# Ledger of designs, part 2: VHH binders against Coatomer subunit epsilon (cope)

Target 1, 300 residues: Coatomer subunit epsilon (cope), of Dictyostelium discoideum (Social amoeba) (q55fu2)
Amino acid sequence: MSDDILFESKNYFYLGNYQSTINEINKKSRQIIEKSLKAESDYFLYRCYIAQGNYDLVLQETKNNRGSGEDPTIAGLQLLASYLSKPDENREGTLITITQWISDGVVKFNYHLQVIIATIYFNEQLYDEALQILNNCDHIEGLSMLIQIFLKIDRLDLAQKAYDTMKKIIDPDATPALLSLAWINIYNGEEKLKSALSSFEEMAERYGPTPLLLNGQAVCAIGMKRFEKAESLLLESIEKNPKNSDTLANLINCYINMKKPNEIIQRFINQLKTLSPKHDWTSAVNEAEALFEVSKSRFN

## First folded at step 1 (VHH)

Design e18 (framework vhh_etentamig_d1)
Fold by ESMFold2-Fast, scan of step 1:
Structure e18 (fold): chain B 300 residues (1-300), chain A 128 residues (1-128)
Amino acid sequence: as target 1 above (300 residues)
Amino acid sequence: EVQLLESGGGLVQPGGSLRLSCAASGFTFSSYAMSWVRQAPGKGPEWVSGISGSGGYTYYADSVKGRFTISRDNSKNTLYLQMNSLRAEDTAVYYCAKDHTVYQLFSGSLQTYAFDIRGQGTLVTVSS
């Protein structure tokens, strides 16, 4: 445990409890005096607003920053907020801007900007580009993102190495390490699913249940074929955030496996399509439905 | 080619017991989770029980928990289902299934899809 005034705020942030992150930063505002600490505080505060979908607030509060030449981290947050507000409209301009910043050298040694750029590349499914930006990173958020990208491209060996690097920087019982191991254990599946479930349950007990932690528990439960438990967790997640596309996708997957009536499943599919037409889970749901129909035919 | 052959079904009285077996071939048995799925006459398939590749973790539907025990012998490529305290509602064709799992990350989601059911099943009838 260091003298990091933002320690508790970061734990809430890593677990997806954005409102508690904002509340904790505001509670500590009188102690956030030093310039670098204030900059780090602002970074997490704006990341929370973006995570909550409040893109306009971030753009309005940062309107006086005129680009990467003034504050490159703030410029990155403005770019992320702008991109996520209108992904299809702003894609080309966003990618051009990123290429220019890389060429100008403003990305080198700015790990917050590296994470922001990697997040945009990940959303565009530009995995090689994301890996290049995070190459040889030694910061917690970057390592966490590397683990997620490696798992996404089916490189468990590289995800494990990134996790081993993370353990050299932080205690294995620290929140980012626990979360990373849980994700790796989900990917490993089988006997590791019980360990991952227990880890998510312990984090929820300590920091309160969040959609992220409830979704993690539900995914483990689905993998273990505990569909009633998964449903309960997902319904709690929806109560906390009814617009969470990941929760809706997991609930649809749960209901397909439970062989719920098509009317119920289709209602949630229509809701997910309305909220996230281009979301990966919309395609995955269609694939899951097709696989269910193949399985059903075996009983006829 | 994945092949699954179920056996051990039959007629039993309520409260009786049966042990089902599934002989697997065509894949590395110890590397895959396995399940038992049943289908009662005129009804859809119902997942009954699952076991991890190592055999270290077992899972059960609420309708059978405490009465059924799933196990495996990886040296014999065989899956078992020990069924105790049988009820009329347990009457079904029982199928051995190799699990399908799809993983998708960023929001960290693991999807379990339909089962790979290759066998003809084994009929269990619980009647007086």
Scores: ipSAE 0.013, ipTM 0.231, lowest interface PAE 8.4, mean pLDDT 80

Design e19 (framework vhh_etentamig_d1)
Fold by ESMFold2-Fast, scan of step 1:
Formats: sequence, C-alpha cells, structure tokens
Structure e19 (fold): chain B 300 residues (1-300), chain A 124 residues (1-124)
Amino acid sequence: as target 1 above (300 residues)
Amino acid sequence: EVQLLESGGGLVQPGGSLRLSCAASGFTFSDYAMSWVRQAPGKGPEWVSGISGSGGSTYYADSVKGRFTISRDNSKNTLYLQMNSLRAEDTAVYYCAKSEPLRYGWDTSYFDYRGQGTLVTVSS
C-alpha cells in the first residue's frame, strides 16, 4: 500500500461498489480520525449515501452547513442530494446556484465541487458545461470523468492525454487508472479488447461485480461478437440495478446484433423509455450502436 | 454585452453546399477564438470547427474534415462556415460561439455565448 488509509475505500468507490466503500471507511474510522482524514472520508461517505438514493441522510447530517461558516464542498453535496431527490422540481434552482458559484469563484480551486457540478451537468446532458468545469481539474475523479466524456465523443487522443496526466499523480494499482486504461483499450482495437475484458474481470473478482464493471465486460464481449457472454453479463447487471439505462441500451444493442425477435427487443426499448422519458429512446439505442461501431472500427 | 447572430441556414439536397455567417458584436472580435457548434434534433451539442483570433489556425471535427471550411473577416466582425458535400447527418441547428482554447484543445473549448442558431436541413 502507499500508506493511504482511504486507498481501498476509494478503489471500491470508483468502481461503483458503494456499500463496500462505506464498510471499509467504518472499519478504519479510528485510523481516519487519528490521521485527520475525517473531512475527506465524510466526502466519500456522503457521495456513497447519495449514490444509494439516501438523500435525506445527507441533508440531515449536513443541516448546520449554512451562513458565514458554510463549507463549499458540503454545500455542493447538499445541492447534489437535493437535485437528485427531485430533479424536475429542483432543476432550475440548481442550475442558477451553480452559475452563481462559478461567478463567485468558489468552484475554481475546489476539485470535489467541480466533480459534483460536472455530475449534475452530465445528468442534464449539458456535456459542454461538464467539460468546461473539468478542463482544469487535476484531481483523479475529474480526470476519470474527462476520459469517459472524451471516449464518448470519440476523442481517443484527448482521453490518452488525460490518462497521461492521471499516471503522474495516481498509484498504478488504483482503480481509476485500471478502469481508464481498460476503456481506452476498448477504443484501440480488437486485440486490445481481450486485455480490456481481462482487466474488467480482474477488477470484478477483486472488488465485486458492479453494474459499471459488468457493462464494461459486456461492451468488450459485444465488440468481440461474443453475444451470449454479453447477454449473461447484462442480465446479471439488470439483477443488481434494473434501473441502469446503460445496461438496457447495451442489452438492446446485443439483441439487435443477435437478431432476436422484435417482440423481445421492443420490450426492453419500452423499459428504457420508462426510465428515460425526457431522452429519446431512439437516441439512446443509436448512441449504443455508435459506440459499438467505434469499437468495431478499432478492431483492425 | 456579447451578441452573436447566425444566418445562412436552409434546406439543401445531399451533396449540396451552404455558407453560414455569424455577425459578432460587444467584444473585440480579433482577440478571441471562434467556433461553430451544432445540435441535431434530440442530440447533445457537437463541436464542428474552430479558428484562432488571427485566423492563422483552424481545427475541424473528424466528421466534417475535408468538407467544411471555417474562416473569419476581422474587419467585418464576421465568422463563416463553408459547408460542402452535405449529408443527412449534417442536419442540425448551427451555433456560433466565442471560445478560448483549453488545456485539451479547441474541441473542448469553453463556449462564452452562443446565439439563437441557424437551422440546416439536408434531405430528399
């Protein structure tokens, strides 16, 4: 280990295993206090509670963060929890608050707040705004988000630059580095897909299978035309989180390529429409298809 | 107050051409890089092309490289996008944007105001 008490907790967190993150932080609570890491630890605990849908807990635990003594990072966590609890009701107020914070300069040197704001922008599909906030973020989580966005827009060169920056500041065994390399390898072609799949499988064995890791494995399998393997992985992901839209989009893409009956495909399209009513299900299916074609074009 | 006014959009057949214009005011035009950004129905915005303040450097998205040409006339505070060999996938609202280069390059530039846009439809 690099003597970072939170190293393993962060590894679980970055792979989407929120319960194991909470369990590890609680297991090491005394050492966290002794090494004055409580503020950093609390950030990850609150992020986990938010990821699990426990917004009220975060809002209650942070209710005294207001007025002249307000912590901007805690204010960001409160904003994220409030926004996600009622996105439609709180959207306009949330975006106004973010604009004010940017104007006031509170965001400029706060990497956690940058990540929180980028997460809200991403959820609203405000990708340009997300990239702008993250452009000067030299923090590991911000760099991870940049890599994902660059790969999504088919800019492997920019993803590589962000990964090169990440390598200078992160332990090579840390999961953001492993995850980023696996995604980059998907875009580098067919021979690298086997390496990417092995990496996702090893992370799942060590840190537990999460929808994130199962989707990563499935994308590799689809790229390799191993559709039965992809189906198995995606169905396991559905069991863990039936509301994961990425899993549904990947499953639809998988079934289209397998030439499954339209009745089965339409069932999952209708399920995706229910989960993402503000986004055209056709657009989601086309995005999954485009990602597959990008990966496929790199197979040569 | 920064103002950007796009024009030149319309309906064209596949393989056709269009020239978009953007009239800029409220800032020293030649001091800033400018970009074109498009948004297709139901899709997020996509950066298309960028040009340095002097006009000496130009950049293009892979999807339009070789077909589109960005240019500017600093004496008229006007940005242009010449679009050739248009395809159905080029159908979008095109926006003019005041931008600054970011650490990762022009296509990740911060856009410091977009106008109302001009619709380009490539069909039939």
Scores: ipSAE 0.015, ipTM 0.242, lowest interface PAE 7.6, mean pLDDT 82

Design e2 (framework vhh_etentamig_d1)
Fold by ESMFold2-Fast, scan of step 1:
Structure e2 (fold): chain B 300 residues (1-300), chain A 127 residues (1-127)
Amino acid sequence: as target 1 above (300 residues)
Amino acid sequence: EVQLLESGGGLVQPGGSLRLSCAASGFTFSSYAMSWVRQAPGKGPEWVSGISGSGGSTYYADSVKGRFTISRDNSKNTLYLQMNSLRAEDTAVYYCAKEGYRVTIFGSLYTEYFDYRGQGTLVTVSS
């Protein structure tokens, strides 16, 4: 158990419940007086606004910060908001800026900036670069990101070691540990899928169903060949966020396995291509691709 | 399951050239550094060359610098070793190796180098 004022806010945040995160931070606003705690609360508020697609709000609220020389964490949030608002247009400039910050040493010992940079690298599928930024990171979110990257590059052994390290640092009830184990269990497959499903269901019961948790449950259901259950979960996820690319990718995988008409499948593929042009659709969507798409939502 | 399949070895005269290939499957090839390692009869393994996942950085053992070139084609999941100016000392079985990521956790080093999944390919340099 943590006496951290932001403990519950962080638990909502790690499970993708951004509105509850904002509400919980606002509820505690009178207790958020100390400078470092205020900075941490602002970090999570801005991350929530970015996750909700409210990039302009973050850029407007932080307009007086002129770069990493003033507040490197705020500079990172500005970069993330700008990047996500127009990824194709801003990609080259974003990567140049990151390379400069690394060279200047502003990233060293700033765990929030490391997480932001790793998030951008992960979205660009620059996994080796993301791992380099997170090497030696003992921060909970950084360790969570290491686990997801290791799973993406098919290193279950390294994901397990990072998870074992995480368990020594965090409260056993903290959602990053629960989420990380659930994803590790999915990649192990077989009987572990049932354990993962139960874990996602328990997290949804306690912290509310989110697209992230519904996608986690759906991926477990797909792995267990329970396609009707997966469809139900994914349709609920679409209702909560109709623009969630992970939900669309998982629904496509589900419908292919259910042998739905090609016209329906192609419609969702076209929608996904519009929202996430980086998806490789030259081959059929498979379970590994669906797992990766769910992982992307964790880092947005 | 990780699989590495080497090819291109054979008999060649001193001063000659060979190109080795390694077809990789079972993992995201572009996300891993790859290496070539060789083992001469009765000797221990010797690291020869390494290449980053993107192909942007290459590294060579002093014994092969200026003679060997490592490269990769991530679209084909294939690793290459171009060997020029071959010498008798280059005679060995050459293994394609998947290099593990180096992770430091709280000052404790966890690393897994050289997953020798390949069967190897024999290179003999003789007149």
Scores: ipSAE 0.000, ipTM 0.145, lowest interface PAE 14.2, mean pLDDT 80

Design e20 (framework vhh_etentamig_d1)
Fold by ESMFold2-Fast, scan of step 1:
Structure e20 (fold): chain B 300 residues (1-300), chain A 126 residues (1-126)
Amino acid sequence: as target 1 above (300 residues)
Amino acid sequence: EVQLLESGGGLVQPGGSLRLSCAASGFTFSSYAMSWVRQAPGKGPEWVSGISGSGGSTYYADSVKGRFTISRDNSKNTLYLQMNSLRAEDTAVYYCARVSGYEQLPFGDRYGMDVRGQGTLVTVSS
C-alpha cells in the first residue's frame, strides 16, 4: 500500500538497487517501530548485504540465532550467506540442512525461508526442487522467482499463469509486475523485445541503472542484433559491479556474436570461471542461456 | 499427446509389497514434478507422494512415511512407487499425476493435477 513504510525500499530491492534499498530503510529507521516491520526490514537489509557480497556482516550480526528453532528466517539468511561465501565447499552441508528443515516443517508457511531455499536451489540448477518449494505461492518475491524459473525451463505458459496471479495481488504498473512482464516479453516473441527494452529503460530512469536492469536491456539488444548497444550497456554494468557473473556471461555472448578475437573472449571466460567455476561453457551460448544468467542474479 | 499409464497393481496380503510404475509420454518428463494420488472405495482422493523433476526431493503423506518410496527414471520416462508393509487401509486405485510445479502438489484435500492416468487398483486383503 501507499502507507507501507518499506514500499520505496522494496521497489529498489526488486530492481536490484541494493545500496538505495539500504539507504532508504536507514532513512526510515525512526518509523520502523513495530516488531513485524522490524523483522521485515531486517530481512531486506540482510538480503541486500548478501547481494553485495558482504556475507561476514550478516553472519556476525545474526550470530546469536542458533538455528531454525529460534528464528527460521534468520537461520535461512545465515545459511544463504554461508553458502554463497564458499558454494563448492558448503554445498553438501547446505543441501542436507535444507532437507532437514523441510522434513521438520519449518519451511511450509514461511515465505521468506521458501525464497531463500529456492534461491540456493536455483544457484545449484535444481529448478524442480525450487519449484516444489515455491509451489502455489502467492507472495510477490516467490511469484517473481517462479516466473524466472519457468522461463529458464521453457515453460512460458506457466510463467504467464504466475504473472496472472501476481496481477491479482499487485497493480500491473508495480515494479515486480513490470519486471516480470519484461522478462516474459523477451521469451514471447522477437517483436516484443522492443517493448521489453523500453520497460527496462523506464525502470532504470526512475530507480537508477542497476546491473539487473542493464543486463535486461542488454539481453533485449542482443536479441535485436544490436550488439554495440549491448556491449555499451554491459560495460556500464561491469563498472557498477565487476563481479557480476551474469554481466560477464552476457558480454561473452555479445562478443561471440560480434565475432571478436578469441583472445578477448577467452579473457572474459577465464574471469567468469574464476567467479563461477561450475558454469559449463562446452558449446555456444544461446539467447535462453543469457536470459538465465541475468535472471539468476535477480534472486541473490 | 500427453499420456500417463499406470501398472503394477493387484491383490496382495497384509504385510506384502507391490511396485507401481507409470509410463509417461508426450512431454518433457524431467521438467515436471510427479505425484501419486490414491482413492479408496467410498472416499475422496488422497495425496500419497511427490517427487521433483530431477528426483532430488521426495515428499510423503504421514500415512505412508517409512513404508512407501517414490522414485523416477528420467531416461525411461517412468515414475515408480515402491509400497512395503501394506495394510488393508492402503486398498485404493492409485493414480499417477503430473504437477506443473506452480500448481499445488496434491496435499490433503488440495489437488494440483493437470494430467492424471487411468489408475491401477491395489487390493490388500487377508
Scores: ipSAE 0.000, ipTM 0.161, lowest interface PAE 14.4, mean pLDDT 81

Design e21 (framework vhh_etentamig_d1)
Fold by ESMFold2-Fast, scan of step 1:
Structure e21 (fold): chain B 300 residues (1-300), chain A 120 residues (1-120)
Amino acid sequence: as target 1 above (300 residues)
Amino acid sequence: EVQLLESGGGLVQPGGSLRLSCAASGFTFSSYDMSWVRQAPGKGPEWVSGISSSGGSTYYADSVKGRFTISRDNSKNTLYLQMNSLRAEDTAVYYCAKGRWELLSGFDYRGQGTLVTVSS
């Protein structure tokens, strides 16, 4: 939080507004002079391109990096882009590469690489492996990922403890803290759902509505049995990103609860299977499953 | 293989003290954060305390804060839990776990644990 030049860019990034992140970094390009600041700027730019599905751009722009021996963070971004472009084809090779990097010791002191590897493990539902890679991470993004993983595996007690650690290093009003509290409040149930909804709405007003924030609002609405509101929010999210698997999963949960005709539900299930073949679309409809879909979007 | 062997449990009166030990082998102990987890009969596991790989940072559940102290000796591959002001509610099997936080599989506690009974 001491990096003044990238402060606003990071806020957009944490809330899933990737285009505004890119625009803000480009707007301040003349101020990004120092080598370390340029490296951090490039990290966020490449993460945004990956989040937007522009994997080829990242791979082309970084093709001269030979691997972790040159720039391990860039190697991690290359691995993430390659993995997400063809997950089924590249899974085995990706996991072998990660295991080698851990053995070589390049991961232990590289926060960005830890986050990248944990993102891949999370997408593979390798939660214990993701927790192991983040075990010593006291940085904001790593702590945010720990909270999401703990909530996914139904460990509210550990999510709360990770959030308490986060409060020691950032202001509770900072965007990662507000997001983490909102997710935790969803898990705490009905009394706190209205507070979580208000928090997501306020963040959307300040930083623009994103699929992440719209999904957060929708999950709260589903928990409050406000299915028409949830549907409206999820349809807006699809309009912004039609390839967002979390939005489709939450919409399926919404429609099942609304007891929509099977033909409509099956249509969206088929769309989700096309976009995310490894997603457990058959899971019981509940708030925890909806929370998982929104959490997964956070790591894109 | 990862081996964790807990010891030091026993029967103690309310207000008493016990020191638990965990002997670790099969991995580079000094490179990993460690934790203590407990489970009372018929209840789910409860995370108790965590310690960083160097021993420089310690973490505690609110229920034990101020009463329990976690520590480690990397030269002996041993983790400790000093338990003071024991209460009946502290009665549980105590497990040593690899990692700062309890993990649900693969890297969670692997052993018989050590039973602590607080009773008059």
Scores: ipSAE 0.000, ipTM 0.300, lowest interface PAE 11.7, mean pLDDT 82

Design e23 (framework vhh_etentamig_d1)
Fold by ESMFold2-Fast, scan of step 1:
Structure e23 (fold): chain B 300 residues (1-300), chain A 120 residues (1-120)
Amino acid sequence: as target 1 above (300 residues)
Amino acid sequence: EVQLLESGGGLVQPGGSLRLSCAASGFTFRSYAMSWVRQAPGKGPEWVSGISGSGGSTYYADSVKGRFTISRDNSKNTLYLQMNSLRAEDTAVYYCAKDYSGYEWPLDYRGQGTLVTVSS
């Protein structure tokens, strides 16, 4: 009967436009009255703050979520924010908490909590655990996560199967479906690279250019050996987020192919090492970043 | 040990038909979903089709829907792919893959493959 009030906010969110997501939710605050709709709105607002690196804001605003009145979804967001603020320090405690929640049965029927847990597992490279949490998932965000995990572990066949499941429950023109198909098309290569590029360009035109969408376009351009175009896109991405490891990795790959002076290449390698000194950190908050890492390795 | 052996590939004209087979051994075939995956020259692998352990559910990539039919004979431990209305872009090595209940991570991914060449 009624349109989803958060439809446009979700479209911005899935494409990595976190500020537009926040702005859109705030514009519709007077219409967000129903308790369940307000809870979903708060979930997306907190996910945006986390994606922007504002972990303390989420922890401060949710500090009263304790005791017998504790909201499991908010607890999950608190855990995600705490984990991402200091991953090495908080790893052990985070994984113990997740195991306890699974044992207590709070995860089984909470799709948002499942996505949060799978995101943490993915960041820890615990892919089997992430797949188990999302097993038989029929929720759109969970299916998007499954597709990303399958592409990360080079299982295009399972990614396609999950995408086909997604098509049965979502409009093919909705942003999660468009994004999933674009990344699957990159893995197929050749003429499908042009289709993927066009899709990323159309999404960027409608929802604004984000590091996620600019990286998608750049990976397509690299695959098509259009290195000057890829460079332009990646430099725009760096301007929007200079700490995006996928952008830096793709730019290094681009510059190597362009045979740029070693001094320039080494500058970006040093910058990437500063962001990921001991391990190749994949951002768990931006699920599409994992696809960029796998995609760039296919064009080397 | 799990073994998958594909056969039935060959040279075929555009618009023609071909039937692929996969002989499976080393596991309880009827208990596992199976898939066909192909890899064209210069491209990554592309999932083509999947079938449940019982054969009651079948699934297809958009590029092959209406043209390809997946089937299985659990009494013979054999998977099939009937390919009709073949196109030049169907040219690839076709692989049989063991699929553990859809989204579960499979460890024994594919056989040695069979080449299909569609000449224009």
Scores: ipSAE 0.000, ipTM 0.124, lowest interface PAE 13.6, mean pLDDT 80

Design e25 (framework vhh_etentamig_d1)
Fold by ESMFold2-Fast, scan of step 1:
Structure e25 (fold): chain B 300 residues (1-300), chain A 130 residues (1-130)
Amino acid sequence: as target 1 above (300 residues)
Amino acid sequence: EVQLLESGGGLVQPGGSLRLSCAASGFTFSSYAMSWVRQAPGKGPEWVSGISGSGGSTYYADSVKGRFTISRDNSKNTLYLQMNSLRAEDTAVYYCATSRTYTIEYLPSGRYTIEYFDYRGQGTLVTVSS
């Protein structure tokens, strides 16, 4: 157990329930008086608004912060909001700014800024850079990102080592630990898929179903050849967020396994392509195809 | 656009040989270390062999040492895997991958030298059966 006032807010946040995170922080606003706790609260509130696509709100609320020299965490949030609002237009300037901040030493020992920068690098497929920036991060979110990167590059052994580190420094009931173990169990496959599914279901019951948790459940169901269950979960995820590329990729994989008409499959492939109209949409299609091939080799 | 195209797989009897090829395009081939990674049905990916960008250094998993030989032809942007004395347990889809190494020095769990693989080809199926 933790005495952290933000413990439950963080649990909602790490599972992708951004509205419940905002609601929980607002409910406890009278208890969030100490300056450092208020700064941490603001960090999570702004991360939620960014996750919901409300970039302009974050930029307006933080307009008085003039750069990394005043508040580097706020500067990082401004950079993330600006980058995500127009990724193609702002890419070069964003990467130049990050390089400057690293050189100036403002990134060192600021784990929130490290997570923000690693998120930008990950979106740009700069995985080596993302791993290097997270090298000194011993915060739960940084370790969670390391695990996700290792799983994406199929290094289950390194994901397990990062998870073992996570268990030593965090509350064992924290949702990033539960989430990380569930994904590691998916990559182990076979008999551990049932355990992973149960874990995702329990998290969804406690913290509400989110696209993240519904996708986790669906991947487990696909691995167990329960395609009708996977379809139901993925359709619920689309209803919550129709712009979630993971949901569309998993639904395509599910429908191919169900031998749905090519007309239906192509409709969802076209939707996935349109999610990145300002980026190379070929990359999004290749990601969906690569995800299918990995799943096919593991799950038949 | 990075493209990796594997070929040379097929059905072979135990004790037989196969030579796999990987045609690379869209990047400076000689600047990247390359690896072969395999995935057997129902199992996770297993690293098999690696070769430096120049071809001067080669590395092998213990399960294939003495039986497999990795090589490359930088003038043709092609990676090879010569597989001899094949066994039933060598049955897998074989992927060629770009490989990188980096060192993570300040994690709470200690220092790690990590290999990163990028394998996006369709793979080539090797079936060893009598």
Scores: ipSAE 0.000, ipTM 0.219, lowest interface PAE 15.1, mean pLDDT 80

Design e26 (framework vhh_etentamig_d1)
Fold by ESMFold2-Fast, scan of step 1:
Structure e26 (fold): chain B 300 residues (1-300), chain A 129 residues (1-129)
Amino acid sequence: as target 1 above (300 residues)
Amino acid sequence: EVQLLESGGGLVQPGGSLRLSCAASGFTFSSYAMSWVRQAPGKGPEWVSGISGSGGSTYYADSVKGRFTISRDNSKNTLYLQMNSLRAEDTAVYYCAKGTHYEVRYFGDTYKVETFDYRGQGTLVTVSS
């Protein structure tokens, strides 16, 4: 076990268990004395609130931070919360602000801000911009994002190299390494799907089932054409977080393959459009189909 | 289905100018970096220029730097290449490409990323010889 006070909090966070992350940080609050540790703790707390959709809490509590000149990490969290609260309205201003921060040099030596900016770029599907921000990355969260981006742009070879780099810093049994390998195994094809499923199930046993881990299991089940199992996992995920766009997209794909009535499918498509206008039914199906094509025949 | 339709090519004198256009459809244009790639007769494809999804960053091959300008209009789903001071060696079929050439660095290692996925017949540029 790590001597890092935030070790278990970070494990919960990486696996999408935001409430347990908050609870664990609060449990350790008396040990979080040093300024740098307090700043790290606040970063993870605010990231959890944002992940839970509690944007107003983050904006209200950080209201007095006027910009990147005061606390650039807090400014980044404010930008992320503001952006996610109204993506269509705030998109242009958000991208202008990011460009200014890069020009001002505040991003270069702040890995938390790099992750925040890369998250916004990823949400906008600006993958090359996200790769530029994560360029020369040597931190765990950034390497995890880099792997996700490489998988998204169908560069399994680069995802593998990033994962090999990650293993030089952390044990293969550490949470970010286990999660990264599971996603890489999904993209490597059908033989690896069973291994990926087993890995997601083991992580869920240790850290609790989360929407992230349930979606991972469901994607494996869909790839194996086990649609009833996938449905069960996705419905459990919806119960935990009904606003999870990935769960809705996977459920739509699952129901189409199961030949469910159009009325049921349209209900979930409308729900997905409300939560993620840029992530429509066509986009969701194309993403799921691309994943299956990669899984079936990476080198075909 | 991704479709990229190039136009604006033609015959031009050395030292002349041409503006190429590419109409994109079948994907969220503003979300992807775009490039121009050319292929001279009997040669492999050569990356010419790239532009980020937002248009905030532009990149050029050394052979065209200072002569060519890449731009985009995300409201029209259109990519442009302004070509000035054209030379005989610029003669090629010019392809609009989804994606770009990018270098990723971590732990001192450099990895080349090419996200190109180009379509269409291209547009021929002939610089008179």
Scores: ipSAE 0.013, ipTM 0.441, lowest interface PAE 7.8, mean pLDDT 83

Design e27 (framework vhh_etentamig_d1)
Fold by ESMFold2-Fast, scan of step 1:
Formats: C-alpha cells, sequence, structure tokens
Structure e27 (fold): chain B 300 residues (1-300), chain A 130 residues (1-130)
C-alpha cells in the first residue's frame, strides 16, 4: 500500500538495497508503534542483517526466542542466520528442524516462515521442496521467489502465471512487479532483452545500483553479447559485495566468452566454490559445467 | 464424507463479542490442523486463525491478534473461535477449514498445488454494525 509506513523500506529491500532499507526503517521508528507493524519491521531488519552477512547480530538479538512455538517468524530468522553462517555444517540439523516445523503445522500459517524455508531449500537446490512451500504463499515476496524458481527450472509458463497472480495484488509499476517482468523478459530472450535492460537501468537510477540490479543488467548484456559492458557491471557489483555468488557465476560466463586466460577463470570458480561449500564434493570441472548450464539456460 | 458445520454467527455491535463453533465429522479430527477463514463482501478469503491437531499451538492473523482466541475440543470434534472487541471490518462469512494431510496436492495440468485447505464448511455470517 502506498500509505504503508514500510512501503519505501520494502521497495529498497526487494531491489537488494539493504542498508537503505535499514536506514528507512530507523527513520520511521517513531511511527512503528503497533505490535504487528513492529513485528513486520523486525522481520525486514533481520532479513537485511542476514543479507549483509551479520548473522551473529540476528542470533544475539533473538536469543530469548526458543523455537517456533514462541515466535515462528523469529525462529525462522534464527534458523536462516544459523544455516547461512555455516551451511555445510548446519545443513542436516536445519533440514531436520524444517521437517519438524512442517509436521507441527506452523509453516502453513506463516508467509514469512514459508519464504525463509524456501530460501534454505533454494540454496540447497531442493527446488521441488521450495515449490511445495511457496505454493502455499500468495505473499508478494513468496510470489517473487516462485517466479525465480520457475525460471530456474525453465518453466516460463508457470512463472507467467505467478506474475499474473502478483498483478492482482500489486500495481504493475511497483518494484516487485517490474523486477519480475524484467526477469521473465530475459527468459523470453530475443528483443525482450533490451526492454529488460532498460527496466533494470531505470530501477538502478531511481533506487541506486545494487548487486541484484547490476547482475540483472549484466545478464541482459551477456544475452546481447555485449561482454565488455557486462564485465564493467559485474566488477561494480563485486565492489559492492565480493561474496555475491550470482556475480561470480556471471563473471565466469562473461570471461569464458571473452576468452580470458584459464588461470583467471579458475580463480573465480574457486572463489564461488568457497562461497558454496555444498559443491566441495564435486570436481572443479563438474562445477564449471554446472555453472555454464545455469548461465546458458537464461538465453534459450 | 467430511462435514464441517459452523454456528454462532449473528449481528453484534462494535466492541461486542461472539463465539463461533464448528462441528466436524467424517475424519479423525485430532490428526488435522484446523483454521478459521473469513470472506468479507466483495473481497477474497482471508485466513484468520489456525490451531494444531493437538491444540498445543495457535496462530493468528495480525488483524485479529489479541482480540480472537482459537481453541478445540478433540473429545467433541469441535473447533471454536472466541471473538472479542469486534470491529466493522470483522464483518464477513466465517468458514471452518480442515487442513490437508499432505501439504498440497500437485496438479500437473496447472503445475501448481491445490488449495491450502482441502475442505471448508458452508460458513456462518458475522455482521458487526450499529
Amino acid sequence: as target 1 above (300 residues)
Amino acid sequence: EVQLLESGGGLVQPGGSLRLSCAASGFTFSSYAMSWVRQAPGKGPEWVSGISGSGGSTYYADSVKGRFTISRDNSKNTLYLQMNSLRAEDTAVYYCAKDSKTYRLWDSSTGLYQEYFDYRGQGTLVTVSS
């Protein structure tokens, strides 16, 4: 809603500008009095801290919440922060906890918890599990994730349906709708790539460039075979967040197409592997092939 | 075979209270989470409250937290919603809803899971006006 106190904060959040989200929420803290609004505000603040890699802050500030029976959203945020701090070590325990919460029925009644669980499943490449959780969510963030997952598994038809559902609950010119359409246009390919690029550029000019928006622009540029432009955008993204796995994957694709020395390409592959410990049981060749296939699927 | 029969709705003034009941039959009541869902005139359905099969966990939409209380009596196969401090915006048909044993059923034709709840009753009308 445009009269929503958190409206602008949510816009920054959806576009990946986490510091501006925090700043806007803090600026409006005197207006965030009502209990449910305070809870929603805390959700976005903790999501921003997690996105910035500040897992310990979230765990410390929420330490008195002792599970989903007290505050399931806070429990989910604790689980997400714990999981992302050490994904390889915490994978088994995290998945057991999620299975228990699903069995307890708590997940069905909480859109934020659904998004959090789906995020963990997506990181584990458990796409069917993520879809099961997100199909119980008609929340804007959940619909945005559904669109991304459908695009990831090459179901453009289902991404379009999720986008049509989103348009019933949000203005088509709102940031989540513009962002979703831009990604759908990338997967449509061809002449739609120019439209998608323009949309990402407009959002970046209005709300500031973020790794999310720079990666969107770079993917469009790669699809248009403008590799020098893509490199420039991706290097700017690395300056903002050197640990962004999407930026590293896109830069690898860009450098391979530019015929850069193998030593440089392998360095970025090793960096990406370090950020995704899950891939440590696969060879570098298999990892490079998997990343290549992910990149190629965007330009079918 | 599943049957859900709601009762307790009616006309009440703002600030008043009502207690809704839902008599369930045709399934093992204690094995399923239950919810209350409402639909205001001209609007889509809104989930209001949920309760685990055992009754040990309860959940509420932000719009009703602190005002409504969900409970169940598994020995009577009955679900309840105690509604206090009623407001004009609480005016709606209230439905008792049975949760699915499976999280959702996959529909291959649409590539989507079916409804959140696999059954709901006929509803009971709550009108909050002066």
Scores: ipSAE 0.005, ipTM 0.267, lowest interface PAE 10.7, mean pLDDT 81

